VHH binders against Mechanosensory abnormality protein 6 (mec-6). Designs and how they scored, part 22

Target 1, 343 residues: Mechanosensory abnormality protein 6 (mec-6), of Caenorhabditis elegans (o01811)
Amino acid sequence: DLNKRVYNHTPGPCRVLTDNYKGTAGMTYVESQKRVYITLGYGRAHDLKTKTGIAFYKTNRTDGRSQQEMYDLIEMTINWNGYEYKKEFIPTGIDSYSSSNGRVLLYVINAHPNHQCIHFFQIVESSKLNHRKAICDPSFSSLQDIAVVGPDRLFVTNMAAFGRGWAQILEFSLQTGQGAVYYYDGSKLSTAASSLIAPTGIGYDAKRRILYVGSMIRESIFAYKVAKDTTLELLYEMMLLTSPIGVFVESKTGDIWIAAHPVIHESAWHYTHPENQNIHSPSQILRIRIQEEGNSWVTTEPYANDGATISASSSVVFTDEQMLIGSSFGRLLHCDLTHSYIT
Short names: E, the ipSAE of ESMFold2; O, the ipSAE of OpenDDE; V2, 0.75 times the mean of E and O plus 0.25 times the DockQ between their complexes.

## First folded at step 9 (VHH; framework vhh_nb_b201)

Design k04 (from z02 with G35A; at its last look DockQ between E and O 0.72; V2 from the best seeds 0.68)
Fold by OpenDDE, look of step 9:
Structure k04 (fold): chain B 343 residues (1-343), chain A 120 residues (1-120)
Amino acid sequence: as target 1 above (343 residues)
Amino acid sequence: QVQLQESGGGLVQAGGSLRLSCAASGFTFSSYWMAWYRQAPGKEREFVATISSDSWTYYADSVKGRFTISRDNAKNTVYLQMNSLKPEDTAVYYCARETYSSGYTGMDVWGQGTQVTVSS
């Protein structure tokens, strides 16, 4: 629909957390630390002149910080432990593992065109990461997102055969189904699902053992049952009528939050012209609540923007009546939600 | 038929050393994080150390610098070298496999434990 129009609305007060980074593609919430870790690499992945790295936002509002400090991002320092390609680190997709013994691990997708890998980090201090290792594979052509299902056990989405540019756009247009979900079991990489059309965001409901995979081109979320042996069984497809990019599963409720591009052709135009600040793409946040019977759901739209405030939303996290919205080439937003339930 | 079996416990004087072993069977050992826990009389079970499949290690503050966790994937065995032992280290020591089960992070397989007693 070339004439699709996005109407602006917010769930409550919103503010820009940062405008200094070009692209906040990935976010993960670590409940034990009350932190949202954010990757700052999407812009660089598309050759924008911007700083890359990992930062975090503290979700606690009663820890004695000033109003200004409350919305600060704190950058992580990385000890690379001699990793050879540290200069080619462009972080995008991110997820975390919290051990019962207090250990917190971060798993990060490197979107560098020549070194698409999965990186393993250990949080060792308040703002320090130790790099453990990187897993690289020739099948990694367009890694998009990651979902952790155990210590060093994870699913990743590979969106397309082509990594970026017009070739990728053409691939999407043709719907050739060259996307995949890969699984790493702690030692080996395998294909969990193949012949997917532009898989993007991925999220895991640990309680229900359901993996949700967004498809940008199909404008849908696929729900997979994760077996004990970590094989996937497709349960159902949820049509969204919008292009999902980021997927977040709320641990408390099982609700699925989706950052989407409601106008795909404008998104495509922005992605092919990321350096042009006058080009923007609408943003959309959806919330999906699965009903108790498991085969029906209610969808709401907590946030929509024509692109003027935030262009091409790429990630979303919800916790403690707060919503963070990341974007492909620009701002990170913080919004207060007046209601935390689906109406 | 997943199983963990601890060995190497015993009585030792303060300042002494012990080396515990845990033999694993029934699963792909090299793909799992392994951990040691301990439980003293009247106390809750507490974390001691953990080791990744590629031998990254983490320790409780109470044992840092004194204990060393290691593994031999070829032998399906995880070890705990305990040096400079103290009376407060007296406990039953358990080996465990770390996993993500039923939506929760934790240890899904435990050994029977081995008694470590440190005398003054």
Scores: ipSAE 0.730, ipTM 0.876, lowest interface PAE 0.7, mean pLDDT 92
Fold by ESMFold2, look of step 9:
Structure k04 (fold): chain B 343 residues (1-343), chain A 120 residues (1-120)
Amino acid sequence: as target 1 above (343 residues)
Amino acid sequence: QVQLQESGGGLVQAGGSLRLSCAASGFTFSSYWMAWYRQAPGKEREFVATISSDSWTYYADSVKGRFTISRDNAKNTVYLQMNSLKPEDTAVYYCARETYSSGYTGMDVWGQGTQVTVSS
C-alpha cells in the first residue's frame, strides 16, 4: 500500500528557466566560474522529439546583467573533432573538475539506449566545448550519474542489468542486486562496488572524501569512504523513505541535497509514457545535514510538487541561496531560498 | 618511488628557443595530466602549461603561442618547447603531476627544477 500524498511547497519564489527541451536531467555547479551546467534533451532516449545539448546558468546575481538577462541559459557549442557518433549523443549525468589555473573539464554520460558512454570535454573560450574522447564499455547497460574525484578520475553508477522497459521494472520489483559503481582511474575502468540495488544519483564530498550513492529501490543514500587508493568502504546507510535520483553535495558545509521521487509507481508510469502529459511523477527535494556521522542527521524538504509544475525531478543544485531543479523529461526550475530555517 | 626529473635548461638570448624535457618514473604515466610551472626569483610559483594523457592542452595567457607542451607516453616524458623567449621567462621550471583528488586542486609530485635564463 503506497498511498503517499505530496503536499506542494517551495522554499521561496520559483520560475521556469526553460521548457524548450524534453528533459533537463543533469546539473553540475562550477564554483570557479559561478555557473551551473545543465544537460538537455534526455527525452530523446525515450523517443521524444527534442534537441539535445549542454547549457549553463550564471549564478552571480550582482554581475551587472539586466533583469531580462538574469535568468538566461547560454547554450554551449561542441567541437566534436570528428567524433563518429555525435548524432547519438543524449547527455544526462554530468560533473566537472576545476583547477586553480582556470582549466575546467566536463564529464558527461551519454544515455543513448544503444550507445552508453562517458564523454570527456574541455571547456575552451567562454561557451565552447572540445570533445576529447568517449569511453564505452560492454558493462554499461544503464548508466545514471557521475561523480568526479580528480582530473580524469571518476565514479559512475550503472543502475540495472536491464536498460529500459518493463523488464527493468520487473527487475526492480524483485529487488535484485544487479547495479554497480564503476571507477575510471585515467586509463582503466574497474568495479568499485557491485551487487547494488538500483544505484542512481552519486555525489562526492571532496573535503571529507565521502561518496554518496542513492538507491532508488531501497529508498536510501549509502555513504562510502573513498580511500587513498580509491577503494570504497561502506560507512553507513541513510534511509530516506523516498526514491533518490539525484545527489548534490555542498562543498562548504557537506550538506546533501537529494532530488527524489516519493511515489515510485507514478514514477514508473511516467518513465514508460513520457509523452503523455496526464501522467506525472511527483518531485521532491530533500536537504540532509549530518549531525553525528553514521548516527544522526536532520532532513528538511525545501521543495515538493505533485508533478503538475515539475515532474520526475532528477537533479538539484544549491548555491548562493538559489536552487535549481532538473527533471527527466521536462522543465528546469529556479527557486530563491527565502526561508531562513532551510538555509 | 615516484620521480620527475627535468633537463634541458640553460642560458639563451632573447628571441631564442629552448626545449625542456621531464622524465617520469614510478607511476602509470599515461593516467595523469602533467604540467609545467615556473618560479622566478622572489616570486610565487606560477602555472605555465598542462597536458592530458590524450594530449589536450591548456596554457597560461603569458605563454600562449610561444610555448608548446607535448608528451610521449611510450618514453614517459613530457616536453616544453619554448620559442620567442623573453627576459621575463627567466625562472626555474618545474615538471609536475596533477593530483587525482578534485577537492584538492594542484600538483602532488614535483621535479627538482631546471634553470632557464634569458639574457637581453
Scores: ipSAE 0.597, ipTM 0.845, lowest interface PAE 1.9, mean pLDDT 87
ESMFold2 (binder alone), look of step 9: mean pLDDT 87; pTM 0.880

Design k05 (from z02 with Y100F; at its last look DockQ between E and O 0.75; V2 from the best seeds 0.00; counts 0 for: pae E 2.02 > 2)
Fold by OpenDDE, look of step 9:
Structure k05 (fold): chain B 343 residues (1-343), chain A 120 residues (1-120)
Amino acid sequence: as target 1 above (343 residues)
Amino acid sequence: QVQLQESGGGLVQAGGSLRLSCAASGFTFSSYWMGWYRQAPGKEREFVATISSDSWTYYADSVKGRFTISRDNAKNTVYLQMNSLKPEDTAVYYCARETFSSGYTGMDVWGQGTQVTVSS
């Protein structure tokens, strides 16, 4: 694995949306608004000097905007409603709930080392969020990602006992299985799954009622059946032979998109030296299509990069023939995509 | 055995007030978002208001400042206080439970509705 090499390929034209932010850890697509909401906090979570916040990208390309405006990110203004710890907000994982009445809620992981919490927002205007509340728990040591399964009902991944640094790397190396998936039922937190090895990205297929949880160290995706009472039953494990970080599920097809670190030791090196711009880690995007007959699937690789264009891919969203790729400490990419197989 | 039952509807003059109630049974009421919808003759059912388990509220623009949604979890009841009523508020008002089985869509349980008529 130490000699693993990543060969560059793209699914179509790609461009950098922004270099102004260091790290885009989370993205969620809101279909009713034709927007991708993006968290801008991953770099700050690792002590990089960068602006944090939430922005969105408009996926509609026929709304009369200029070519330049089509690729602009619009930052959200947050009304914190008197929240005391608003200065300790480092947004990373994000997901959304869309009500049939047009209401949209955002659920965001705060990765601040001293204030790891889940924040609840409501979109009240085109570019304004109202903060509702934050849920914090001592069990939150390394929150990674969030999957919403209903209004104020969500799963979150807690990756490790240690939050970051060499201690965390050592923990991963030892494979002690200190990761977990927690469930919030609208009032209480509970443990949905435990003894997991470095759970990372999480995505929910609402149609099939399946929760997909990435494991960075096992290089796999775990598929859980979500019961009506929201308990999890493990169905199967999909081996990827790469380290999944971000997970996105297409609502229309059920396809699973994975942002991964194909060379884990280079990723680890980058994470321990995020301030060094000369250090990079390869990026990889996978697409998994589950076959109708059962527990079989087809995996393709729409995107791969040696790290020169985008280092340490962390999130991915696909909609309307567009792919957005977020990274841990750097760029956000936009790609036009018509085919999602290896090129 | 999940049920919602509305009450409190009636005839009122423009500028008047009504308070609707919805009694829930057969499920853990405190764990669900609850909402009010209305349907006027010849029109589609429209959203009025919703309230979360912790009493966060959201309103349709047409009723903001006039209507107030609230809940009493101990009584398994959601309320709609309607003030400054207008003739255009005339409709059958429905109570509904918001689903938690999907990250999308709204309500999975509905009441039978209560008639509200506002005369000019």
Scores: ipSAE 0.613, ipTM 0.830, lowest interface PAE 1.0, mean pLDDT 92
Fold by ESMFold2, look of step 9:
Structure k05 (fold): chain B 343 residues (1-343), chain A 120 residues (1-120)
Amino acid sequence: as target 1 above (343 residues)
Amino acid sequence: QVQLQESGGGLVQAGGSLRLSCAASGFTFSSYWMGWYRQAPGKEREFVATISSDSWTYYADSVKGRFTISRDNAKNTVYLQMNSLKPEDTAVYYCARETFSSGYTGMDVWGQGTQVTVSS
């Protein structure tokens, strides 16, 4: 890690979509709406002062908006329907389910250190969320990310047995393997995979029924086959030599996009002092194309930054020749992809 | 074997009401979204309404305000209350279970249907 160099590279022109929140940690693309939903304010889980919420970016660049409006984020309003812990909502991991009849469901992890839950929303009107319910379980200590495999059917990663503090630091240092993937089947929560080392980002390829799970400490992506009964069969491990944090799977190609932290000790330092503007963690985006499942894949690096422009990249979405990059404590970046070898 | 059985169809005068029932068996009913679809002669099946395991609903625009979907998880039954019926509501009504797979919704199990006829 000491001699690891990061050479800045972009896939095309980039701009900041927002710098107004301490964290733009999670994103999901809803094709039926041509929207990327972004969770805002993860830094509040680390005691930063920030507004939290959910916003979207409209990916259709020919919908009649002006050039000034083209890069706007639109904040969602939430009808909590009497949920008593709404003030403890710190959204992070997010994924969606779209039906052909126009119904869109949003599933969001609450990363509040004292209220780890999965929140279920239905999108209504143009920019309103109806809160349906929250699933909160005592085993939820460090929820990171979520992958939806059906309506009200989802996998979530829980990174560690301890949610914070020195106990978690010791857990990671000893590689005790106390992380898990949980599965919610529409009524019951169960353990889908256990004894994992710091699982983070998670993404699902619905066409191939493959679930990809990042391991921050192992610097790898694990590929699991999702059986019809939703049990997971480990297929293989892709060693990345960089810490995966976010995973996005293209629906059309099955290509895997990864938001990664290439220098783990700088990432750890940044997470310890997120308020310090002089402390950065490099940001890296990888794209993996599977050539032969388990045997060969091609990896490219559409984006890399030493942390000055965007620190601690945590999520990525690619659609319509556009790439969005979210970060744990900072800005949201948008890039146009103009290099043919990436697209 | 997953099974869905509709009932409650019949002939109704325009402006009248009818309640359809769908009894489900062979699966954990409380874990699934359930839906109603209909098919008029010469048309494709169209969405009517769907309901989550926790009773959140979504309706086609053509039936909003007139139809109400509900469920009783203890009886493994989903209902469609149809009020202010119009001749254009005439169709075979099908109960369906929403598929396991992610992405756009699809239905993997269908009932045999029940005929609803609304007379002018």
Scores: ipSAE 0.569, ipTM 0.837, lowest interface PAE 2.0, mean pLDDT 87
ESMFold2 (binder alone), look of step 9: mean pLDDT 86; pTM 0.872

Design k06 (from z02 with S101D; at its last look DockQ between E and O 0.86; V2 from the best seeds 0.74)
Fold by OpenDDE, look of step 9:
Structure k06 (fold): chain B 343 residues (1-343), chain A 120 residues (1-120)
Amino acid sequence: as target 1 above (343 residues)
Amino acid sequence: QVQLQESGGGLVQAGGSLRLSCAASGFTFSSYWMGWYRQAPGKEREFVATISSDSWTYYADSVKGRFTISRDNAKNTVYLQMNSLKPEDTAVYYCARETYDSGYTGMDVWGQGTQVTVSS
């Protein structure tokens, strides 16, 4: 629908956390630390001149910080331990593993065109990461997002055969189904799902053992049952009538939060012209609550923007009555929610 | 038939050293994070150290710089070298396997434990 219009809608007060980084592609919430780790690489992945790295936002509001400090991002220092290609690190998708013993591991997708890999980090100090290793594979052509299911066990989405540009747009238009979900079992990669149409965001419900995979072109979320042996069984498809990009599963409720592009042709135009600051695309956040029976759900729209405040939303995290919204080429937005229930 | 068996515990004077071993059987040892825990009398079991399949390590603050966890995948064995031992290190030490079952964190297999006693 070329005439689709997005009306602005906010769940409460929103503010820009940072406009200095172009492309906040991925976020993961670490509950034990009350931190949201944020990747800053999506812009660079599309040849924008911008700083890359990993930062975190503290969700705690009662730790004695000033109002200004409360919304600061703190950049992580990375000890690369001699990693040869550290200069080619463009972080996008991110997820985490929190052990009961306090250990926190970060798993990050590198979207560099020549080095699409999965990077393993260990948090050593408050703002320091140790690089452990990188897993690279020729099948990685357009890595998008990551979902951790155990220590060093994870699913990743590969969106398309082409990595970017008009060729990718054409691929999407043709719906050739060249996307996949790969699984790393701690030693080797395997294909968990194939013939997918533009899989994007991925999130894991630990309690129900459900893997949610967004499909940008199908405008849907696919729900897979994850078996004990980590095989996937498709349960159902949730049609969204919007293009999901980022997927976040709220651990407490099992609710699925989705960062989406409601007007896909405007999004496509933005992606092919990321350097043009006058081009923007609408943003949308959805919240889906799965009912107890598991085959019905309620969808709400906590946030929508015509692109003027935040363009092309790409990631979302919700915790402690706070919502963070990342974007493909620009701002990171923080919103306070006046209410966090789905009616 | 998954099993962990600890050995190497005993009585040692303060400032002394011990090396614990844990032999694993019944599973693909090289695919798991392995760890050590300890439980002192009247206290809860506490984390000591863990090691990845590729020998990345993590330690409790109380043992950093004194204890070293290592592993030999060919022997299906994880070790804990304990140096500069203190009386407060007195406990039953347990070897454990970290679970990779989706949706769960923690240790899913435990040994019987080995007693470590540090005298002042």
Scores: ipSAE 0.807, ipTM 0.908, lowest interface PAE 0.7, mean pLDDT 92
Fold by ESMFold2, look of step 9:
Structure k06 (fold): chain B 343 residues (1-343), chain A 120 residues (1-120)
Amino acid sequence: as target 1 above (343 residues)
Amino acid sequence: QVQLQESGGGLVQAGGSLRLSCAASGFTFSSYWMGWYRQAPGKEREFVATISSDSWTYYADSVKGRFTISRDNAKNTVYLQMNSLKPEDTAVYYCARETYDSGYTGMDVWGQGTQVTVSS
């Protein structure tokens, strides 16, 4: 919308957790550890000079740390176990699996233009990752995000049939559905949904067994029932009138948090000129509470910014009255939701 | 017809070794994490070790360095090599399959168990 104007607001006090990387694109919350894991350096995929890696933020505000220490990020050390293409690793989409015995697994998309892969990690020794394997399929042309539904069981979105160039532009402009959701069952990859229009963020509600898939071009979230055999049944579409990029589902409430781009042409220009500090894309965070599946839901907007503070929001996590916002090429933001307290 | 069948339990002196086996049938074994749990008399069942389809492992602190979990996907079998056994390792040992059903966390199929008794 050419007339759309973003009105800045926050859910409470906000601060920058880091500005040291060109991109803080993906995040996942691991409740058993009280940690948010963040992928760093997505800008490398767009030829920006930046380090890449994975770090975490500790969400427990009462663990005895000082005020300064409470906002620290801790970078993970990766044991690559001889993986040949470790220097080609540009992490973006991320999700996790925790078991009751304390084992924690991370699954990370490599966004490198020539090495689109899903990387499997096990968290060890507090702040170390063991690289287990990478799955790199020829069909992976524009991997966006991951939703984990079990140990080594995951759905992944592939946005377009063409990863770059005029073919991708034509694909989007005609709204031809060449995107897909793939499923990995622990040994084999298969297509779970096909003919999708620019699928982006993906999130899973384990209690309700519903998979939410964003469509950037349709400006919608699609809800799928996940059957016991992991096949997908489309239930409904939630029209957002904004382009969803990241999806986070609260485990306890089922509330859906969405990182969105409300002005798609400004987002497109930002992605083509990521080095230009004067080019911004507005950042928006939505929260959706389902009242009745398919029939009613309530949408609120906890955060909006015209792009000056944070541009091109790509991920969101909410936990412990805290919200983190990641961005494709820029800083990581943290906000307190202090207005939900009894005064 | 999903089945897990343990074997290899018995009586062993402290400091000794045993090797447990678990034969699996009725499911695609190579798609699952497999594990070992144990239950001592009067105690709750506790985690021992787990192993991924590509042989990545995770151990309880009490057994790390002494026990080794392994698997043979061609034979649909999980093993637990138990070295430097202590009397407190005395328990019924259960083989288990980690669920792929995302509505549940933990193990969804159990074997009948095999007794391990460690004497001083």
Scores: ipSAE 0.592, ipTM 0.854, lowest interface PAE 2.0, mean pLDDT 86
ESMFold2 (binder alone), look of step 9: mean pLDDT 87; pTM 0.880

## First folded at step 11 (VHH; framework vhh_nb_b201)

Design m01 (from k02 with T104Y; at its last look DockQ between E and O 0.77; V2 from the best seeds 0.00; counts 0 for: pae E 2.1 > 2, grease 24.21 > 24.2)
Fold by ESMFold2, look of step 11:
Structure m01 (fold): chain B 343 residues (1-343), chain A 120 residues (1-120)
Amino acid sequence: as target 1 above (343 residues)
Amino acid sequence: QVQLQESGGGLVQAGGSLRLSCAASGFTFSSYWMGWYRQAPGKEREFVATISSDSYTYYADSVKGRFTISRDNAKNTVYLQMNSLKPEDTAVYYCARETYLSGYTGMDVWGQGTQVTVSS
């Protein structure tokens, strides 16, 4: 429906953390560092002029910084260690692994149309990344997001069998299940789930060993149990009636945060014409609290916008009563959560 | 079935060197990060070094520059080359395998340990 409306609301005061990049698409929270890492410049994959990179936001509000400095982003320096294709790096999906010994690993999807890969980094010093390796497989046609389940052990979503062009259009039009979840076990890549319909965001609840996978076309989230041998067992499906793009799982509660596009045809126009400032896609953030696994859950909507403030929300992080919202082609938003959205 | 066996410990004078070895069996060694930890009498076990399957390394600050972790995936063995040893390095050294899918971080399989004693 061309006239579907989104009524704006926020969970509390909001501000723009950056508007200097065409895209702030992916985010991951590293609790051991109190940092949210953000990927920058996804718009370059859609031919927009923008810098690409990775930055972080410091979530600790009591670390002695001034009010103004409290919202600064710090850009990472990447040591590519001679990697030949570094100029073809368009970071998007991102996740991390922190060990008790202080080692922090960062895993980033490269969304470059002709160089889709998973890049492995170690965070070193305060603001540097050491590139370790890239995994580039012929099956990677439309990588979307990544969930880390251990050191160098990860699931990744591939949305479609065809990465672009008429074949992908036909694939979506027929609602064929050509998407997949791949698993990397530290040495080999395998298919963990196949015949999926437009899988997008992915998030892992480590305490419960549940992997959540969004389906853009089905407008739902699938919950999979991750067995010890890393095989996936489908537990249930949660219908959202909105297109999930990004998934974030709170480590303590298991609550699921979803960045979603509630008006899919406006999202399609926005992705087709990202350079046109008059074309917006509504942005929605959902929070799901599981009350009885597989049987009942409560869904709330902490944020919604018609696209004027933030268009095409693609990622969300919640921590320390703060919510960050990333977008496919635009700004990064930060909101404080007030008591009005807590039960 | 899953086993880690350390060797190469002993008594050495300060400033000397030792090389520890850890033989692994019962799992796909090449898919795991492997590490070394140590425990001095009356102290908690502390991190020393870890290494990925592609030989990317990470060290505790106290040993950086003096110790070198390495591995041989064909022999399912991880090594710790310990140079410029100090009396403070005296401990039982444990080989360990890093966990996955546990809902926790850290090591899930430990060896029996090998004693390293550094005399002044």
Scores: ipSAE 0.562, ipTM 0.830, lowest interface PAE 2.1, mean pLDDT 87
Fold by OpenDDE, look of step 11:
Structure m01 (fold): chain B 343 residues (1-343), chain A 120 residues (1-120)
Amino acid sequence: as target 1 above (343 residues)
Amino acid sequence: QVQLQESGGGLVQAGGSLRLSCAASGFTFSSYWMGWYRQAPGKEREFVATISSDSYTYYADSVKGRFTISRDNAKNTVYLQMNSLKPEDTAVYYCARETYLSGYTGMDVWGQGTQVTVSS
């Protein structure tokens, strides 16, 4: 992709919500609350000085908020309940569970090099989280994203044997297939899929019981049928011709939104030099609509940027005709979609 | 076969205590959040309490401080200790398993219920 060029375009007006954090890597939408929860400060995992935490954006635009308030992020306060490694919390991948009884749970990947763990939180107040527990395992080397399939039941992607740096780049270049999808059933961790090449974003369509797993190096999305016993059956592979990083499944339609790196070598350079503000990587958002037959799909590109506005998009959420785009080391972008039909 | 069976209900005076039990079978109990619900005559079923596999608990405001949910994974049983009972607590109490079904979160397995009656 050395000669690949990205042309800027937007689906409507876009604005920067925050540039104060060196990273807005992960997002999850909680429909019951009309909130997008965002992980902050992934850059710390690459030795950047930045605050880390979790914030949320309110997607409701008719709640009487002022224009400024409408775009404000609210940081969550975390009650760590005595967790000993709370200072080493560098959140990245995130997903959520909403119970019928009003309980909302957040599941968050800690990207700290020495504490690759999955953290469990409960939302207890408007802006307060209680830490429940952390699941850690020696097999966690490069956790990327989470897909919840039930309360405390989730799939996580582990991208590579190496966590970061040139060693990781080499691993990707060699395509040794050291990635995996792990499953946690609330008590035990197991391997759901192995020998994957750089699995990244993961999303779950609960209506169809389909798990989508992005492969950064293969430039594709794998669709797995999730059985009742949570075993995975590969259904098909969707070629994207871009590197998927974040995956979001729209619950109402089943549409798949993908935050991607269209120029992977620039992405690699950006990730190895995140401290250099002059180095950026193009961003791309794709929308994939699966046809009713299930064996065909339509792909559109709602957003593309050469990296000047948002560098190396890593997450995406779509709801109520608005789109949020996160990035690993940079700003959070909000876009209004002019219409529901994206071409 | 997936099954839940409640027990421990009965008649008690206001201010009294009861302990409900729910025996689970047919599934990996330790992998699920378990909950209690209740339904009074003429009212909708309402949430009472839920407990995670690692015993993290969540309660309805109406029962906080009075009810305690617990579980024994080795026995595949979830409990509800009810103290300081009030006439308003009179209902059929149901045990339920929490799940994620077809895009909807909630309880997918229910017991038959056990009657709790609190007299004035």
Scores: ipSAE 0.838, ipTM 0.922, lowest interface PAE 0.6, mean pLDDT 92
ESMFold2 (binder alone), look of step 11: mean pLDDT 87; pTM 0.879

